# Ledger of designs, part 3: VHH binders against Ferredoxin-fold anticodon-binding domain-containing protein 1 (FDXACB1)

Target 1, 94 residues: Ferredoxin-fold anticodon-binding domain-containing protein 1 (FDXACB1), of Homo sapiens (Human) (q9brp7r531to624)
Amino acid sequence: LYPPCYVHDVSFWIDQKKGFDELEFHTVARAVSQDTIISIQFLSRFQHPKTQQVSLCYRLTYQTCDKALTQQQVASMQSQFRKEIQQHLYVIPR

## First folded at step 4 (VHH)

Design t11 (from a11 with F103I; framework vhh_6qgx_2)
Fold by ESMFold2-Fast, scan of step 4:
Structure t11 (fold): chain B 94 residues (1-94), chain A 125 residues (1-125)
Amino acid sequence: as target 1 above (94 residues)
Amino acid sequence: QVQLVESGGGLVQAGGSLRLSCAASGFTFDYYAMAWFRRAPGKEREFVAAISSSGDSTFYTDSVKGRFTISRDHAKNTVSLQMNSLRPEDTAVYYCAADEYDIWSGYSQSEYDYWGQGTRVTVSA
Protein backbone atom coordinates (compact mmCIF):
# COMPACT_ATOMS: atom_id res chain seq x y z
CA LEU B 1 0.00 0.00 0.00
CA TYR B 2 1.45 3.35 -1.08
CA PRO B 3 1.01 6.19 1.41
CA PRO B 4 -1.41 8.91 0.31
CA CYS B 5 0.02 11.82 -1.66
CA TYR B 6 -1.35 15.38 -1.30
CA VAL B 7 -0.69 18.21 -3.76
CA HIS B 8 -1.08 21.90 -2.94
CA ASP B 9 -0.12 24.96 -4.98
CA VAL B 10 1.01 28.23 -3.42
CA SER B 11 1.21 31.61 -5.15
CA PHE B 12 2.65 34.81 -3.68
CA TRP B 13 3.96 38.28 -4.51
CA ILE B 14 7.65 38.77 -3.79
CA ASP B 15 9.39 41.83 -2.36
CA GLN B 16 11.70 42.80 -5.24
CA LYS B 17 13.87 45.06 -3.06
CA LYS B 18 14.59 42.25 -0.56
CA GLY B 19 14.60 39.56 -3.23
CA PHE B 20 13.27 36.00 -2.94
CA ASP B 21 15.34 33.45 -1.02
CA GLU B 22 14.42 30.09 -2.56
CA LEU B 23 16.68 28.17 -0.15
CA GLU B 24 14.86 29.70 2.84
CA PHE B 25 11.54 28.85 1.12
CA HIS B 26 12.62 25.17 1.07
CA THR B 27 13.80 25.39 4.71
CA VAL B 28 10.46 26.80 5.88
CA ALA B 29 8.55 24.18 3.85
CA ARG B 30 10.49 21.32 5.48
CA ALA B 31 10.14 22.76 8.99
CA VAL B 32 6.40 23.48 8.80
CA SER B 33 5.57 20.12 7.17
CA GLN B 34 7.79 18.09 9.57
CA ASP B 35 9.67 16.89 6.48
CA THR B 36 6.52 15.51 4.82
CA ILE B 37 6.94 17.75 1.73
CA ILE B 38 8.85 15.52 -0.69
CA SER B 39 8.71 17.74 -3.79
CA ILE B 40 8.65 21.46 -4.53
CA GLN B 41 8.14 22.37 -8.20
CA PHE B 42 8.33 25.85 -9.70
CA LEU B 43 5.28 26.39 -11.91
CA SER B 44 5.24 29.99 -13.08
CA ARG B 45 6.38 33.61 -12.79
CA PHE B 46 3.92 36.44 -13.43
CA GLN B 47 4.76 40.15 -13.69
CA HIS B 48 2.02 42.72 -13.20
CA PRO B 49 1.82 44.93 -16.32
CA LYS B 50 1.20 48.18 -14.38
CA THR B 51 3.17 47.82 -11.13
CA GLN B 52 5.90 45.43 -12.38
CA GLN B 53 5.42 43.40 -9.15
CA VAL B 54 6.33 39.72 -9.48
CA SER B 55 4.31 36.69 -8.36
CA LEU B 56 5.70 33.13 -8.17
CA CYS B 57 3.75 29.87 -8.08
CA TYR B 58 5.05 26.58 -6.64
CA ARG B 59 3.56 23.08 -6.35
CA LEU B 60 4.11 21.20 -3.07
CA THR B 61 3.72 17.43 -2.70
CA TYR B 62 3.14 15.99 0.78
CA GLN B 63 3.83 12.32 1.49
CA THR B 64 5.30 10.22 4.31
CA CYS B 65 5.64 6.56 5.34
CA ASP B 66 6.76 7.45 8.89
CA LYS B 67 3.29 8.34 10.21
CA ALA B 68 -0.38 8.51 9.20
CA LEU B 69 -0.85 11.69 7.13
CA THR B 70 -4.40 12.99 6.77
CA GLN B 71 -5.92 15.57 4.43
CA GLN B 72 -6.76 17.74 7.47
CA GLN B 73 -3.17 17.63 8.77
CA VAL B 74 -1.86 18.63 5.32
CA ALA B 75 -4.37 21.50 5.07
CA SER B 76 -3.22 22.71 8.51
CA MET B 77 0.46 22.50 7.50
CA GLN B 78 -0.23 24.34 4.24
CA SER B 79 -2.04 27.13 6.12
CA GLN B 80 0.87 27.48 8.57
CA PHE B 81 3.33 27.43 5.64
CA ARG B 82 1.57 30.41 4.02
CA LYS B 83 1.87 32.34 7.31
CA GLU B 84 5.53 31.43 7.83
CA ILE B 85 6.67 32.43 4.33
CA GLN B 86 4.96 35.80 4.77
CA GLN B 87 7.06 36.40 7.91
CA HIS B 88 10.39 34.90 6.79
CA LEU B 89 10.45 35.72 3.06
CA TYR B 90 8.51 39.01 2.99
CA VAL B 91 6.06 37.57 0.45
CA ILE B 92 2.34 38.18 0.16
CA PRO B 93 0.34 34.96 -0.38
CA ARG B 94 -2.36 35.11 -3.06
CA GLN A 1 -19.65 44.10 -15.43
CA VAL A 2 -17.90 44.66 -12.12
CA GLN A 3 -20.07 46.41 -9.54
CA LEU A 4 -19.10 47.34 -5.98
CA VAL A 5 -21.74 48.69 -3.58
CA GLU A 6 -20.75 50.05 -0.17
CA SER A 7 -23.04 50.30 2.87
CA GLY A 8 -22.85 50.83 6.63
CA GLY A 9 -21.75 54.46 6.77
CA GLY A 10 -23.29 56.94 9.17
CA LEU A 11 -22.80 59.35 12.03
CA VAL A 12 -21.04 58.11 15.15
CA GLN A 13 -19.44 59.71 18.20
CA ALA A 14 -15.69 59.54 18.87
CA GLY A 15 -14.80 56.21 20.46
CA GLY A 16 -17.70 54.48 18.71
CA SER A 17 -17.76 51.69 16.12
CA LEU A 18 -19.13 51.15 12.60
CA ARG A 19 -19.02 48.18 10.24
CA LEU A 20 -18.79 48.92 6.52
CA SER A 21 -19.74 46.32 3.92
CA CYS A 22 -19.00 46.09 0.19
CA ALA A 23 -21.08 43.80 -2.01
CA ALA A 24 -19.29 42.69 -5.18
CA SER A 25 -20.84 41.35 -8.38
CA GLY A 26 -20.01 40.78 -12.03
CA PHE A 27 -16.61 39.09 -11.60
CA THR A 28 -14.90 36.07 -10.03
CA PHE A 29 -14.59 37.65 -6.58
CA ASP A 30 -12.17 34.98 -5.24
CA TYR A 31 -9.45 36.05 -7.73
CA TYR A 32 -9.50 39.74 -6.77
CA ALA A 33 -7.66 41.58 -4.03
CA MET A 34 -10.01 43.95 -2.24
CA ALA A 35 -9.29 47.22 -0.47
CA TRP A 36 -10.82 50.14 1.38
CA PHE A 37 -9.74 53.70 0.64
CA ARG A 38 -11.10 56.93 2.10
CA ARG A 39 -11.28 60.57 1.07
CA ALA A 40 -11.59 63.29 3.68
CA PRO A 41 -13.15 66.63 2.65
CA GLY A 42 -10.67 68.54 0.44
CA LYS A 43 -8.16 65.67 0.20
CA GLU A 44 -7.26 62.90 -2.25
CA ARG A 45 -8.15 59.27 -1.60
CA GLU A 46 -5.84 57.47 0.83
CA PHE A 47 -5.30 53.78 1.51
CA VAL A 48 -6.97 52.29 4.61
CA ALA A 49 -6.85 48.48 4.40
CA ALA A 50 -6.46 45.63 1.92
CA ILE A 51 -7.08 41.89 1.86
CA SER A 52 -5.61 39.32 -0.53
CA SER A 53 -7.75 37.16 -2.83
CA SER A 54 -7.46 34.18 -0.45
CA GLY A 55 -8.20 36.33 2.61
CA ASP A 56 -4.98 35.16 4.28
CA SER A 57 -3.04 38.45 4.03
CA THR A 58 -4.23 41.81 5.35
CA PHE A 59 -2.62 45.26 5.22
CA TYR A 60 -3.41 48.46 7.08
CA THR A 61 -2.27 52.05 7.07
CA ASP A 62 -0.47 52.89 10.33
CA SER A 63 -3.21 55.25 11.62
CA VAL A 64 -5.83 52.43 11.71
CA LYS A 65 -3.70 49.44 12.83
CA GLY A 66 -5.26 47.85 15.91
CA ARG A 67 -8.53 49.75 15.41
CA PHE A 68 -9.80 48.53 12.02
CA THR A 69 -10.18 44.94 10.78
CA ILE A 70 -10.74 43.98 7.15
CA SER A 71 -12.35 40.64 6.29
CA ARG A 72 -14.00 38.94 3.33
CA ASP A 73 -16.80 36.41 2.89
CA HIS A 74 -16.29 34.36 -0.28
CA ALA A 75 -19.75 32.77 -0.08
CA LYS A 76 -21.46 36.19 -0.01
CA ASN A 77 -18.96 38.03 -2.26
CA THR A 78 -18.52 40.72 0.39
CA VAL A 79 -15.63 42.55 1.98
CA SER A 80 -16.12 44.22 5.36
CA LEU A 81 -14.31 46.85 7.41
CA GLN A 82 -14.89 46.77 11.16
CA MET A 83 -13.99 50.20 12.52
CA ASN A 84 -13.45 50.50 16.28
CA SER A 85 -12.27 53.38 18.49
CA LEU A 86 -13.25 55.90 15.82
CA ARG A 87 -11.67 59.37 15.81
CA PRO A 88 -12.79 62.64 14.20
CA GLU A 89 -9.83 62.20 11.81
CA ASP A 90 -11.55 59.08 10.42
CA THR A 91 -14.35 61.27 8.96
CA ALA A 92 -14.36 60.55 5.21
CA VAL A 93 -16.16 58.90 2.33
CA TYR A 94 -15.04 55.25 2.32
CA TYR A 95 -14.57 53.45 -1.01
CA CYS A 96 -14.36 49.76 -1.82
CA ALA A 97 -11.86 48.83 -4.55
CA ALA A 98 -10.89 45.69 -6.48
CA ASP A 99 -7.66 44.73 -8.26
CA GLU A 100 -8.27 42.33 -11.16
CA TYR A 101 -4.71 40.95 -11.13
CA ASP A 102 -4.84 40.02 -7.45
CA ILE A 103 -2.23 42.57 -6.46
CA TRP A 104 -2.45 43.50 -2.79
CA SER A 105 -1.04 46.95 -3.90
CA GLY A 106 -2.58 48.61 -0.84
CA TYR A 107 -0.53 51.80 -1.00
CA SER A 108 -1.52 53.16 -4.42
CA GLN A 109 -5.06 53.85 -5.65
CA SER A 110 -3.83 53.78 -9.27
CA GLU A 111 -3.33 50.00 -9.05
CA TYR A 112 -7.04 49.34 -8.44
CA ASP A 113 -9.26 48.95 -11.47
CA TYR A 114 -12.77 48.93 -9.99
CA TRP A 115 -14.31 51.29 -7.45
CA GLY A 116 -17.61 51.73 -5.61
CA GLN A 117 -19.40 55.05 -5.24
CA GLY A 118 -18.54 55.38 -1.54
CA THR A 119 -20.28 55.46 1.83
CA ARG A 120 -20.00 58.48 4.16
CA VAL A 121 -18.65 58.19 7.70
CA THR A 122 -18.86 61.17 10.05
CA VAL A 123 -17.21 60.98 13.48
CA SER A 124 -18.26 63.75 15.85
CA ALA A 125 -15.99 65.03 18.59
Scores: ipSAE 0.006, ipTM 0.245, lowest interface PAE 10.1, mean pLDDT 82

